# Designs tried in a protein design chat: VHH binders against Protein SPO16 homolog (SPO16). Part 19

Target 1, 180 residues: Protein SPO16 homolog (SPO16), of Homo sapiens (Human) (q5vvc0)
Amino acid sequence: MAESGKEKIKWTTTIIISSSLKSYEVATALENRSHKVRYSDSVENGSIIFSLSGVAFLLMDTKECLLSTEEIFLAKIEKFINIHQNSFLVLSAALHGPEEWKLMFRIQQRFLGCNLRILPVHNTVNAINLMCTIAKTTSKPYIDSICYRMITAKAYIIEQSPVWKTLQKIKLNSDSVNPN
Below, E stands for the ipSAE of ESMFold2; O stands for the ipSAE of OpenDDE; V2 stands for 0.75 times the mean of E and O plus 0.25 times the DockQ between their complexes.

## First folded at step 13 (VHH; framework vhh_8k46_1)

Design s2 (from r1 with Q103H; at its last look DockQ between E and O 0.48; V2 from the best seeds 0.70)
Fold by ESMFold2, look of step 13:
Structure s2 (fold): chain B 180 residues (1-180), chain A 125 residues (1-125)
Amino acid sequence: as target 1 above (180 residues)
Amino acid sequence: AVQLQASGGGFVQPGGSLRLSCAASGFTFSSYAMGWFRQAPGKEREFVSAISGSGRSTYYADSVKGRFTISRDNSKNTVYLQMNSLRAEDTATYYCAKDTYPHSYTRYESDYDYWGQGTQVTVSS
């Protein structure tokens, strides 16, 4: 009887979280938001997957990345994006200064053309809010915003136009001459 | 058909120990997490513990953490619950259950699709 009125309708979903994050603040907070959380030994350490939304997040600490071997964290990211079509890297730091910016740029360079987006965050609450917002807006049928419909309609028209096909032919020849 | 047979219950004094077993058949045991749940008279069934298919990860309700230990032997298709430092509030029928989904585990009762008949644990002076 604490609240006799109705709360706002709360979006809830199913989330698969790596066992490596069990008992971490992020996992506890997601369970406390009434999401159905499952844990797995079979996903990459640091993974948070919103299976009904088709998006996956890899949590990485920027300080840990800066102290780690680049080969190791880039290989981890590469494996993650090869499994998940809609991949996000959640890169946490209290302050995103020059070193953190260089790290983000290096990751963007390495994965140019891949379906990876980097989300710089400052703390666990900000990370959860961003992840849940993205997952909610991409959950079907929730991904029907005016902006999304305009982007898909424009992309379809542009990609089918004779002008686009001509430009794509020119771009392909340019890429084949330059190995970078 | 999936079959789960829990055993090892009984009467014990407070502070005592019991070990429950659950023999499983009819599915690929090592691919699925197994759980223990319990139900006292007049109360809803509650989560006790879960163990991943490989046995590498375990999950405990706060009320039993440090006192109960879940384990499994995939060569014998059996999951166990070692219960130590038993208290009167642990008195319940204990059920083993199979997770619906492979390669993951959970505390949520609704995600378990097959259930054993249960074994009674009574803790009294």
Scores: ipSAE 0.665, ipTM 0.869, lowest interface PAE 0.9, mean pLDDT 82
Fold by OpenDDE, look of step 13:
Structure s2 (fold): chain B 180 residues (1-180), chain A 125 residues (1-125)
Amino acid sequence: as target 1 above (180 residues)
Amino acid sequence: AVQLQASGGGFVQPGGSLRLSCAASGFTFSSYAMGWFRQAPGKEREFVSAISGSGRSTYYADSVKGRFTISRDNSKNTVYLQMNSLRAEDTATYYCAKDTYPHSYTRYESDYDYWGQGTQVTVSS
């Protein structure tokens, strides 16, 4: 009785990745898993979007966050979750020590009650596996083209919004006024 | 109707340079990525380079990285491919193509919906 090796139909999907991540290992790794990867200048830096699943991931490095002002990375997260209804923060750290946990808790507290789920990861492989697992489990037989168009349109509208541009200008001006 | 018109092909010696141009019409040019593909005789069409709608991001095949430069002028609805240090292996018919989806770019041929006429590039000593 020849065990008909059920060729596990490899799950493949279309992924939109921020251009900012193009040179990162995560982008290459996703391409190597036979997913169709598209890059975009119109999505938030660090974004990975599974269009068919309607799931979006924001990749952030813990060290970078710790070196930046809290306002900067929180604003980025806030912008991201306002665009994407089903959003995850992928927080990368080689080691999860007290400082990393403290940061994670701060972020969680800031967005308490919001639809933000934090995924701590320690390497690229871990991140990819988690993202793909989540995306696969949430995948619905949607018309790929419609979901893609909606996501890109939303991102574009927000980026091109006069309100957003104005807010950015205001923030830039406020930072310039405090010379002290 | 979408139209793409490629030009700039020709004969060059190894180590030489060429600049290809592709004029586009019939769609919002700045909203779509543009790509260059090439096909050598007896070979499959292969990705060469792509540029995002904004022109801020570029994508290159490994075989042309460091030698070719893709650029665009959205005011002229034109995409360019500067080819330097040309090799015999670069001999092919080059095609410009429009990405199917707005505000993103990729290397996959299947995601391009309109193609220009090919322009022949021959690198021979």
Scores: ipSAE 0.873, ipTM 0.958, lowest interface PAE 0.4, mean pLDDT 89
ESMFold2 (binder alone), look of step 13: mean pLDDT 82; pTM 0.820

Design s3 (from r1 with T58D; at its last look DockQ between E and O 0.46; V2 from the best seeds 0.68)
Fold by ESMFold2, look of step 13:
Structure s3 (fold): chain B 180 residues (1-180), chain A 125 residues (1-125)
Amino acid sequence: as target 1 above (180 residues)
Amino acid sequence: AVQLQASGGGFVQPGGSLRLSCAASGFTFSSYAMGWFRQAPGKEREFVSAISGSGRSDYYADSVKGRFTISRDNSKNTVYLQMNSLRAEDTATYYCAKDTYPQSYTRYESDYDYWGQGTQVTVSS
C-alpha cells in the first residue's frame, strides 16, 4: 500500500462470491471495482463474503422470498447466520412498500437477538455501495468505530422507521421543490 | 512436493484441435481449483480457464469461450484443456497452475502458487 499524494489510494480487497452469482450484475460490478473476486461452490447460494473484513452478505430478492415457502428462506438465513459471525441480509426490491416492509419485519422478529442486520436495497448499485462501505469501514486499522455504527444504524433505523416514513410522506406532500 | 506436468502441445493447422493434460501430485487434488494460463512471445501471461476442485464450475476468458473446454479427472489427478477451432492468436506456451486456496476458484494469476513448466502450442499453416 502507498499514500502517494494526489493519486489517492483505492481500497481493494478479496471477495468470495457464491458460484450461484457468477455472471450476475453484482459480481461484475465488484470485479469492476478492482477487487479480487473468487468464486466458490461450497458457500450458500447468494453469498458475498468479504473475508478480510470479517463480514458476510446474503443476497435475497424480495419477490423470490414472497414466492417461496417461509420455511425455505428462513432456514437459508439461519444457516448463513450460524456460519458467519457478522452477517447481513441484503434484501432487494424495486420498491420497498408495505409488503416488503412486512417481510423485513417478519425476518427481524424471527432473528431478534441474532447477529443479523437487514439492508433494504433497490438495485445493484445501491447494494454494492452499501456492502463495500460496510466492509471498508470494518477493515480499516485505526477505524473510527463511531462512523461504522452510525453508517449501519442509519441504514437500519431510518429505512425501517414507521415514523420516519410517515414524516417523509408529509414532507413530500408539502415540500418546496426547486430550491434553486 | 507439489508437482505439475503439462503435456499435449504441438503444431496444428488453423481450425484444428489439441488436448492438453496436466498431471498433478503432492496435494489433495480434489480440494483445489486448477487453472490454465498462456503466454505468447513478448506478451504478458494471461488467464485461459479455471475449474473448481469438484469440477462442477468452470470459468473461461472471453477469447476462448465456446472453443475451449476445461475438465478434470480427480481419480487420475489430471486436469485437461480441450482446444477446438484453434486460431493463430492461440499460439503460446500453456501453463497449468494450482490455486493457492481450497474450496474456491479465480481468474487472478497471483492466487496460483504452483506452476507447471508449460507446453508449447503453435497454430500455423
Scores: ipSAE 0.626, ipTM 0.847, lowest interface PAE 1.0, mean pLDDT 82
Fold by OpenDDE, look of step 13:
Structure s3 (fold): chain B 180 residues (1-180), chain A 125 residues (1-125)
Amino acid sequence: as target 1 above (180 residues)
Amino acid sequence: AVQLQASGGGFVQPGGSLRLSCAASGFTFSSYAMGWFRQAPGKEREFVSAISGSGRSDYYADSVKGRFTISRDNSKNTVYLQMNSLRAEDTATYYCAKDTYPQSYTRYESDYDYWGQGTQVTVSS
């Protein structure tokens, strides 16, 4: 009985990545996983958006945050979560020591009650796996719900986000190709 | 109607330079990325370079990186490809293309919806 090796249909999606991340390992790694990657100058630096899943990730380096003024990186996070209803902060650190945890807690406290989820990661592979897992989970039976949420969110999204038009077009085109 | 008109192709010796241009009309030029593709005889069309709508970001195939430079003038609705240090392997018909989606850019041919007429580039000793 030849075990018909069910070729695990590899999940593929369209991803919009900030141009600021183009040279980073995360961008290359996502491309290598057979996802369709598009880059944008109009999204927040450090952004990775899974358009079909309606999930957005903001990548930030803990060291960079610690070297910057608190107001700068908090303002960036605030701007991001105001645009994206389903948002995650991917906080990267090689080591999660007391200072890194303190920073994470500060951010969490600042955005308490907001729709912000923090994902601490220690390397690129970990980050990609988490992002893809989250995106995959949110893409399955709830496409209609996500679409509705996105449309509703648009009403709350500052009319000036050039990224929204792109996201809508990508989503509409993807739905037309998969009649199943 | 969207129109793309490419020009600047020709014959050059190895190590030579050419500058391609593509004039665009019929859409908001600055809102869309523009790309260059090429097709050699008997080969599939391949990505060469793309530039974002704003012109702030560019993308190159590894085979042309460091030799080719893409640029655009949004006031003239024109995209350019400066090709330096040309090689025999660069011989192909070059095509200018418009990205389908606004405010983003990519290397995938399937995401380009309008194509200009090809311009022939021949690198031969």
Scores: ipSAE 0.869, ipTM 0.957, lowest interface PAE 0.4, mean pLDDT 89
ESMFold2 (binder alone), look of step 13: mean pLDDT 82; pTM 0.815

Design s4 (from r1 with P102K; at its last look DockQ between E and O 0.61; V2 from the best seeds 0.73)
Fold by OpenDDE, look of step 13:
Structure s4 (fold): chain B 180 residues (1-180), chain A 125 residues (1-125)
Amino acid sequence: as target 1 above (180 residues)
Amino acid sequence: AVQLQASGGGFVQPGGSLRLSCAASGFTFSSYAMGWFRQAPGKEREFVSAISGSGRSTYYADSVKGRFTISRDNSKNTVYLQMNSLRAEDTATYYCAKDTYKQSYTRYESDYDYWGQGTQVTVSS
């Protein structure tokens, strides 16, 4: 039985990257993964946008944030989330110690109730993997597949429920009593 | 109609310099990135350089990085390619092209919708 090697169709997409990130490893790494990468001067510095998935990422370095005034990086985050409905903050740090966690919590508290999700990352590879995973799972074909599976699972659960079986029995008994 | 007219090609010795120009018309020039591509005999067309609509950002192929400089004058609707330290390997027909999409730039040939006439650059001793 020849294991038909299901050629894993490599997921490819179009990515818009801020020009500010062009020289960074993350840009090069994304280009090397067979995605179509475009750069833009009109997007927020540090932005990576998966246009087809409708997800946007803001990359920030924890060390840089700690060296800056809080007002500056918070204003940047606020501007970003106001533009993008599905927003992620990718917060990079080599180590997540007490200071890094404190910063993350401050940011989370500031934007509590907003559509901001924080992704702590340790390196470029981790960041790329997370971004691509999120973008892939939010793509239309994938969402449709998940929705279909959920509907199917729900239907199965309902059909297998004792309540449903009981109702079916009652209905069958009622139909047997009224031949007319 | 969109028109691109390239000029400035010629014969140069190794180590020499040339400046290519591409005059554009028929679209809002500053809204689109512009690119340069080249094609040598028997080879595929390859990306050389691109510049954003604003002119603030540039993109270079590794083979020309540090030797070539792309620039633009939006008041004249013209993009330029300054080529320094030319090598025999730089011999090709050079093409200017308009990016399809606004406010972004890329190295992918498929994302360019209008092309100028080629200008020949020959580097020979």
Scores: ipSAE 0.872, ipTM 0.958, lowest interface PAE 0.4, mean pLDDT 90
Fold by ESMFold2, look of step 13:
Structure s4 (fold): chain B 180 residues (1-180), chain A 125 residues (1-125)
Amino acid sequence: as target 1 above (180 residues)
Amino acid sequence: AVQLQASGGGFVQPGGSLRLSCAASGFTFSSYAMGWFRQAPGKEREFVSAISGSGRSTYYADSVKGRFTISRDNSKNTVYLQMNSLRAEDTATYYCAKDTYKQSYTRYESDYDYWGQGTQVTVSS
């Protein structure tokens, strides 16, 4: 029988959450999974953004949507989609019955052809598990790209400075010495 | 160069009040959240409060909520901490700090890149 002795590093990331969700169960639960939670005033209420994964989630309670006017919640979703290229709508309800299905269908039809995915969930735990799974799955090339861009941006600034260009000239001349 | 200078500390009796100030320079002040942290002797530095760059949102540690008020004046590049109903447990060196990232705020010490020298607050009879 084969055995694995490989240690696995737990995936953690930084998550930007709307100030409207501060101290809510979802924020506490994400911190309990060792993710760093940052808050923002500049994102739509109910937003949860995995910036390093390039995905964004809009959390909406289905009961609140059904009590609200259609114009209000559709406008909110539209604004969110226009800001976030890879967008998910997380619709929370204890039971997804006929009225919840009608709501999902209406939203799907309104945003047909858009980069929106609708995720029906039953509770906060379902929402967190799904969001974290999606963000983890999409994160690998994005994380590497962010690190690369940070390094490249620093190098570009240095390369354009007159002092750096002079130092490179000196270093290149020094590196030309290679005795046999 | 980024500079943060905290002031306004002192000695006060339990139940008293103090107002801390932190003057900032060398960066676009209104783009960054500011935080207050404190460190008591023999303790790790701990989060006290944060305020968003615009000043619209505030965040408080549970131990100070309802007693401390963070504010900022973006025209003077200054962040404040009004401390009321002070207790002996509030005795510490208080540090102001600048958030590393624009347009968001946090409780996590590792996300603050510039720190003031600190100002001592002592609450004793």
Scores: ipSAE 0.670, ipTM 0.869, lowest interface PAE 0.9, mean pLDDT 83
ESMFold2 (binder alone), look of step 13: mean pLDDT 84; pTM 0.840

Design s5 (from r1 with A50T; at its last look DockQ between E and O 0.46; V2 from the best seeds 0.67)
Fold by ESMFold2, look of step 13:
Order: structure tokens, then C-alpha cells, then sequence
Structure s5 (fold): chain B 180 residues (1-180), chain A 125 residues (1-125)
């Protein structure tokens, strides 16, 4: 397997994961990919943060959202996007049927004009592949300092920038990342 | 000056128990995760366990999970490792260490900035 610290051979990074995910398959899989994983009690439950890439992911289960009040899960999402400039909602369901798509549309409508992107996934492998691909494509090895990244991040904050639309087209949102 | 003093090691029969202590000073103890690592002769130092600054979260190496319990007393600036069902393979020098970063914890040795002198644990017939 790939050694930590050999960035030229294999991309590795630092990931901050909510303690709520510590025993979950997603956390174990990220550690098995040689990423340096840190856990935190102080980040929102369900959070996975790629600090060096400047992107953050909130994992939510659609069944739990559908069984809870809209105010509760929308407040959680709002809190998350107020903390993180580049936010993604990873919305998990075994099957994305009509009720799940209605939920996704409602979330998209509520946060229109915000920096939130929604990633519907079916399983842990699908989620990990999408998160790592997004984090890798936004990673730039020559911008290690948070100050330099903040300067460059203003160009990517608009949601409709040419760069963002290009990144959307290279994202893995195909059957190859979903079990079938 | 950050100081970490590990104690409680000793000689024990297989299947026995020991409790290690690590007294800390020179930093805001409750803000930082504390870890235990061990090194057997001729081997690389390896992760054993870590506990978050608040004590709410713990993380264990697979080799010790279910046998060892990490805890802390923030009023005494002390972290503990209760070791049960000890095996010969647990023989090592045990080190306590302070996490470099506040409000998070990790298994990765390179993220610990201050280390105790260690305490010897020997498990033999």
C-alpha cells in the first residue's frame, strides 16, 4: 500500500471528521486510503472536512430527514454553510424515489444563492469516491497557507463561475460510482 | 515548559492487569487530546490509544481494543490507561504524549509535540 508523505506518487491529505462518524465505514475507508484523519468533538455531527482543499461535506441520511421536521434539518444545514465557504451536502439513500427527490428540491430551493452543493449517493463507496474526487480537484500543492488559499477562494465563491461549472462536469456522477 | 510524567508500569503475568498514569503540566490540559504509544525492543513506536480533551471521545488501536481503557481526570491533569488481559506482546515502554492541536484527536504519532519519558510494562511468565 502507499506510504504516507509521498504526495508525488499518491495524493494524500488531512481530513477532519466529526466524532459522530468515528466507528462508521466512511471513516475507516478514508484512513485505509492513507489520508491523515483527525477526529473532533467540536464540529457538526456528520461533518467531513478536507481542510487543505477548503471543502466540507455534511453527511445526512434521507430517511432520517423525512422522519424529522423540516425546520430541524434545514437549521443544521444552515449552520453548516455559515461555517464553511465551500459546502457539500451528501444525501444518502438506498433508493432515491419521489419523496427523496422532493426533499432534495426543497433543500436546493431553500439554499439557492448559497455555496451549497447536493450530492445524492447510494452507499459509502459512492460517497467516498465523490468526496475524494472533489477534494483532489480543488487541492493545489503550491498553496499550503490558509492566507493564500483565502485569496484564491474568492474566485470560486460565486457558484456560477466558469471554474465551478468546469468542476461540475468533471465530477463523478455516474453509474460507475453507484452499486448496481 | 510542557512536562509529562508516566508511571504505573511493572512486571505482570499474562492475563494480568496494570494501570498507567501520566501527570501533565505546562499547558491547558483540557484543551488537548492525550495519547498513549508503546515501543517494544527492536520495533517502531506504535499507537495505543487517544482521548479527546473533554474526555468524551476515545480511539483505540485494533490490537488493544476491548482490553485497554483510556481515561482522564481534568481536575488532576492526569491521563490513565487501564490495561487488562495483558499478553506477552504488550511488553513495551509506554509513552504518553500531548496532541499538537486543540479540540481534535488522532492516531498519528507525527501530530504529537510533547512526550513523556515512558514507563516499562513487562508481561512474562
Amino acid sequence: as target 1 above (180 residues)
Amino acid sequence: AVQLQASGGGFVQPGGSLRLSCAASGFTFSSYAMGWFRQAPGKEREFVSTISGSGRSTYYADSVKGRFTISRDNSKNTVYLQMNSLRAEDTATYYCAKDTYPQSYTRYESDYDYWGQGTQVTVSS
Scores: ipSAE 0.613, ipTM 0.841, lowest interface PAE 1.0, mean pLDDT 82
Fold by OpenDDE, look of step 13:
Formats: C-alpha cells, structure tokens, sequence
Structure s5 (fold): chain B 180 residues (1-180), chain A 125 residues (1-125)
C-alpha cells in the first residue's frame, strides 16, 4: 500500500511589510517561506499585514519601548489600531521579566476595550509561527466575512490612506488567482 | 496610456560603468514603485532592483548589491540605474517596469504590469 505522500499543500499568501523591517530577520524568514512579500513606506513602522486574512501585526521591541517615552510608543499603537480592525501587538523580548510584564500590562490597560491583542514573543521564529498561524486560521472559512469587515473598516479609515488602497488592490487580485 | 522608455545601454569593458534611464508617462509616477529587470540570452528574466514611489526605499538583487544604484526623479518621471564595476555576467537586455500596486514595492516580476522596451548592455573585453 504505497502511502500516497499527501503533499502538504503549503499555505502561501501575500504579505505587506513595513520598509523599516526590510533588513530584519522576520522579513527574510517570511520571504523564505514562499509567501509573496511586498514592502511599503506608507505603513506604520514595524507593521506586517496579511492582506488576504485581514490581519495586521505591529512588531515592537520591549527594550526599545522601555527606552522611549511612554507617550511615543502608545501613540504609535493607537494609530495602528485605528487603521486596522483586526490588530495584534507583537511584543518581542529575549526574556520576560518583571519589567517586561509590567510594560505589557500597562499597554493592555491603556487599550482595554479596544481590539488589541498582545502577543509576547521571544524570538523571530516564534513571532513568524504565531503570525502565520493566526493569519491562516483567519483566511480559510471567512473570506467573505473578512472582505465585509475590510469594507466596513474602510468606512472608518480615513479615505485617503494609501495603505488601504494598496490592500484592496492586492486582495482583489489574489481572489482571481485560482489556488492550483 | 502607460509608456515606459528605457535608454542608456551600450558596450563597456569589465570594470566599466553605465547609467540606464527610463522615462515614464501615463500614470501617477510617484505613487508606484519602478523596477529594473534583465534577461541574458538563454536565461530567464531576473530581478535587478526596485525603488519605492517616494524614492525612500530601494531593493537590490544580491548579485548587484553594492555595484548598482537605483534612483528616481519624480519631477521628471524618470527612474535610473547606475551600474558600476560591471562584469561579463551583467550582459543582458535590461527592462524597466511599473509596479502594479501603489504605495508598495517588491522583487516579483508577476507584480509588474507595464514594461519598457529593453536596452542592451554588453560587458566584454
């Protein structure tokens, strides 16, 4: 009985990555996983957007946050979640000690009631796996729902966001590509 | 109608330099990334470089990194490719192309919708 090796159809998608992350390991790693990666100068620094899934991730380094004023990184997060309805904050730290947890809790408290989910990660591989898992889970059964949500989100997004125009075009073209 | 006109190709010795130009018309130039591709005889077309609409970001193939520089002048609707330290393996027909999607850029040929006429670059001793 020849075990017909079910060629695991590798899930591939289109990803928009902030230009600020171009030199980072996360960008290279996503490219190496056979995803179509596009970069943008118009998205928030640290952003990774899965256009077909309607999921957006903001990558931030805990150390950098701790070295900055609280007002600066909170403003960045606020701007991001106002643009993206399905938003995740990917908070990177080598170790999650008391200071890192305190920061995470402060952020969570600040955005309590908002559609922000925080994902603590320890390394790039962990971050990528989480992002891809979330995006994959969101993409399969709810394409229509996501499209509707995106359209609805557009209504809330400042009509002039170049990021939104790009995301729409990418989504429309990807629906025409029959996943053979 | 979108038009792309490439120029600047020629014959050069190894170690020499060339500057390619591509004049664009028929679309909002600053909204789209512009890319350069090349095709050598008997080979597939390959990515060389791309520049974002704003000109703030660039992307290079590993084979040309450190030798080639892509730039653009949005006031002239022109993209440039400065090629330094040319090698025999750089011999190819070079094409400028317009990215399909605004406000983003990529290395994937499939995401470019309009192509200019090729300009021949020959590097030979």
Amino acid sequence: as target 1 above (180 residues)
Amino acid sequence: AVQLQASGGGFVQPGGSLRLSCAASGFTFSSYAMGWFRQAPGKEREFVSTISGSGRSTYYADSVKGRFTISRDNSKNTVYLQMNSLRAEDTATYYCAKDTYPQSYTRYESDYDYWGQGTQVTVSS
Scores: ipSAE 0.872, ipTM 0.955, lowest interface PAE 0.4, mean pLDDT 88
ESMFold2 (binder alone), look of step 13: mean pLDDT 84; pTM 0.842

## First folded at step 14 (VHH; framework vhh_8k46_1)

Design t1 (from s1 with P102K; at its last look DockQ between E and O 0.68; V2 from the best seeds 0.74)
Fold by OpenDDE, look of step 14:
Structure t1 (fold): chain B 180 residues (1-180), chain A 125 residues (1-125)
Amino acid sequence: as target 1 above (180 residues)
Amino acid sequence: AVQLQASGGGFVQPGGSLRLSCAASGFTFSSYAMGWFRQAPGKEREFVSAISGSGRSTYYADSVKGRFTISRDNSKNTVYLQMNSLRAEDTATYYCAKDTYKRSYTRYESDYDYWGQGTQVTVSS
């Protein structure tokens, strides 16, 4: 019985990358993963946008942030999140020590209530994997699938609910009382 | 209607230089990236270079990096390809193309919607 190797259809998408990242490993790596990569001068420096998924990532280096004034990198983040509704800040650091965590917390506090999620990463591979995973899970087909599964699960729970069964029994009894 | 007219091809010896031009009309030129592709006999069309609508960013195939320079003059609706240090392997028909999408650029042939007539570049001793 030849195990018909279901060729796992590799998920592919279109990615817009800031021109500022063109020479960076992350851009090359994304290009090598069979995605369609486009570059743009009009997006924020350091940004990667999965347009079909509606998610945007801002890549920042923790060291660079620490070396800059707080006002500068916060302003950049603010600009980014004002443009993109579903925003992720990808913070790269070789190690996540106290200073890195402090920075992350500061950023999180500054943008409390905003649609910003921080993704700490240690390397390019980690960053790409996270971005792609997030983008994949937020893509329309996957969202639909998840939604369908959720709806189905809810329906199943309701159908199996003792309350529902009881209500059905009650309804059946009420219909039997109509003597007309 | 979108029109692209490429020119500047010819015969050149190895190590020589050529400058290709592509005049564009029928669309907002500065809003779209422009690209150059080439096709050698018996080979598939391959990406050579692209330039963003603003001209601020460029993209090159590895095979031409450091030798070719793409530029554009938006006032003239023209994109250029300066080819230096030409090699026999650069022999091909070169095509200018318009990117389908605004405010971005890419190397993928499928993302270009209009193509000019090819101009022949022959590098031969």
Scores: ipSAE 0.872, ipTM 0.959, lowest interface PAE 0.4, mean pLDDT 90
Fold by ESMFold2, look of step 14:
Structure t1 (fold): chain B 180 residues (1-180), chain A 125 residues (1-125)
Amino acid sequence: as target 1 above (180 residues)
Amino acid sequence: AVQLQASGGGFVQPGGSLRLSCAASGFTFSSYAMGWFRQAPGKEREFVSAISGSGRSTYYADSVKGRFTISRDNSKNTVYLQMNSLRAEDTATYYCAKDTYKRSYTRYESDYDYWGQGTQVTVSS
């Protein structure tokens, strides 16, 4: 049973989806869940990015991977994980038999020690439920707390006294929050 | 400053065609998606179409899909809306708008930061 955004308190977020997926069931279903969906020509084909949760999903059809050369799909995965720190590979097949499991084990072996997690799914509903559950879990209010602290610190500096202007040494994901 | 100038509206009979243009200035045109929205009297403004900055991808409201075509010419900083098979319910003021963000596109009105003055399209027998 998959968890969705149909909890009593409505969770909504912003999702960036590769243009390559625009005509697919997965994109339509995400739009139907009241999330704010944006499309991009600038992300890897098959990408679904939950920008506020800091997680990214690469959707791949297992049948297409088995018909493709290993070098091609491994290079695509490597490029994806080099861009996205919290990366998930969603492997879709109607049935995960011996060849599909062999493919998954080979990918796991190749990316051992990398920040990649593999999600075998059977259909679009499974994929959406898994992605949304993972993204909701990683969107815990720690991001809001950090943004609130940055806004409060700026207000303190302006109103009470000047404090050093040095920027934070480690940038956090807060581009959507403007310090007032 | 960002400026958007929409033109090409007019009066047309049902089944007719019009081509809208929106000339843009004050920003790197090819970096931003552009959208068309419309508002009929007494109704909320609604999404019509969007096109990515490169022009490779388009997005259409269901009500206009197959009848309207969005395009852009990045050398002329202009976005177009070719409107075919026009119906009475297409009567509205049509607005062009600039996406707030680079490298993506959307149907959501709240994500557009600059708007043209609009051009009137009237479809009647």
Scores: ipSAE 0.638, ipTM 0.863, lowest interface PAE 1.1, mean pLDDT 82
ESMFold2 (binder alone), look of step 14: mean pLDDT 83; pTM 0.833

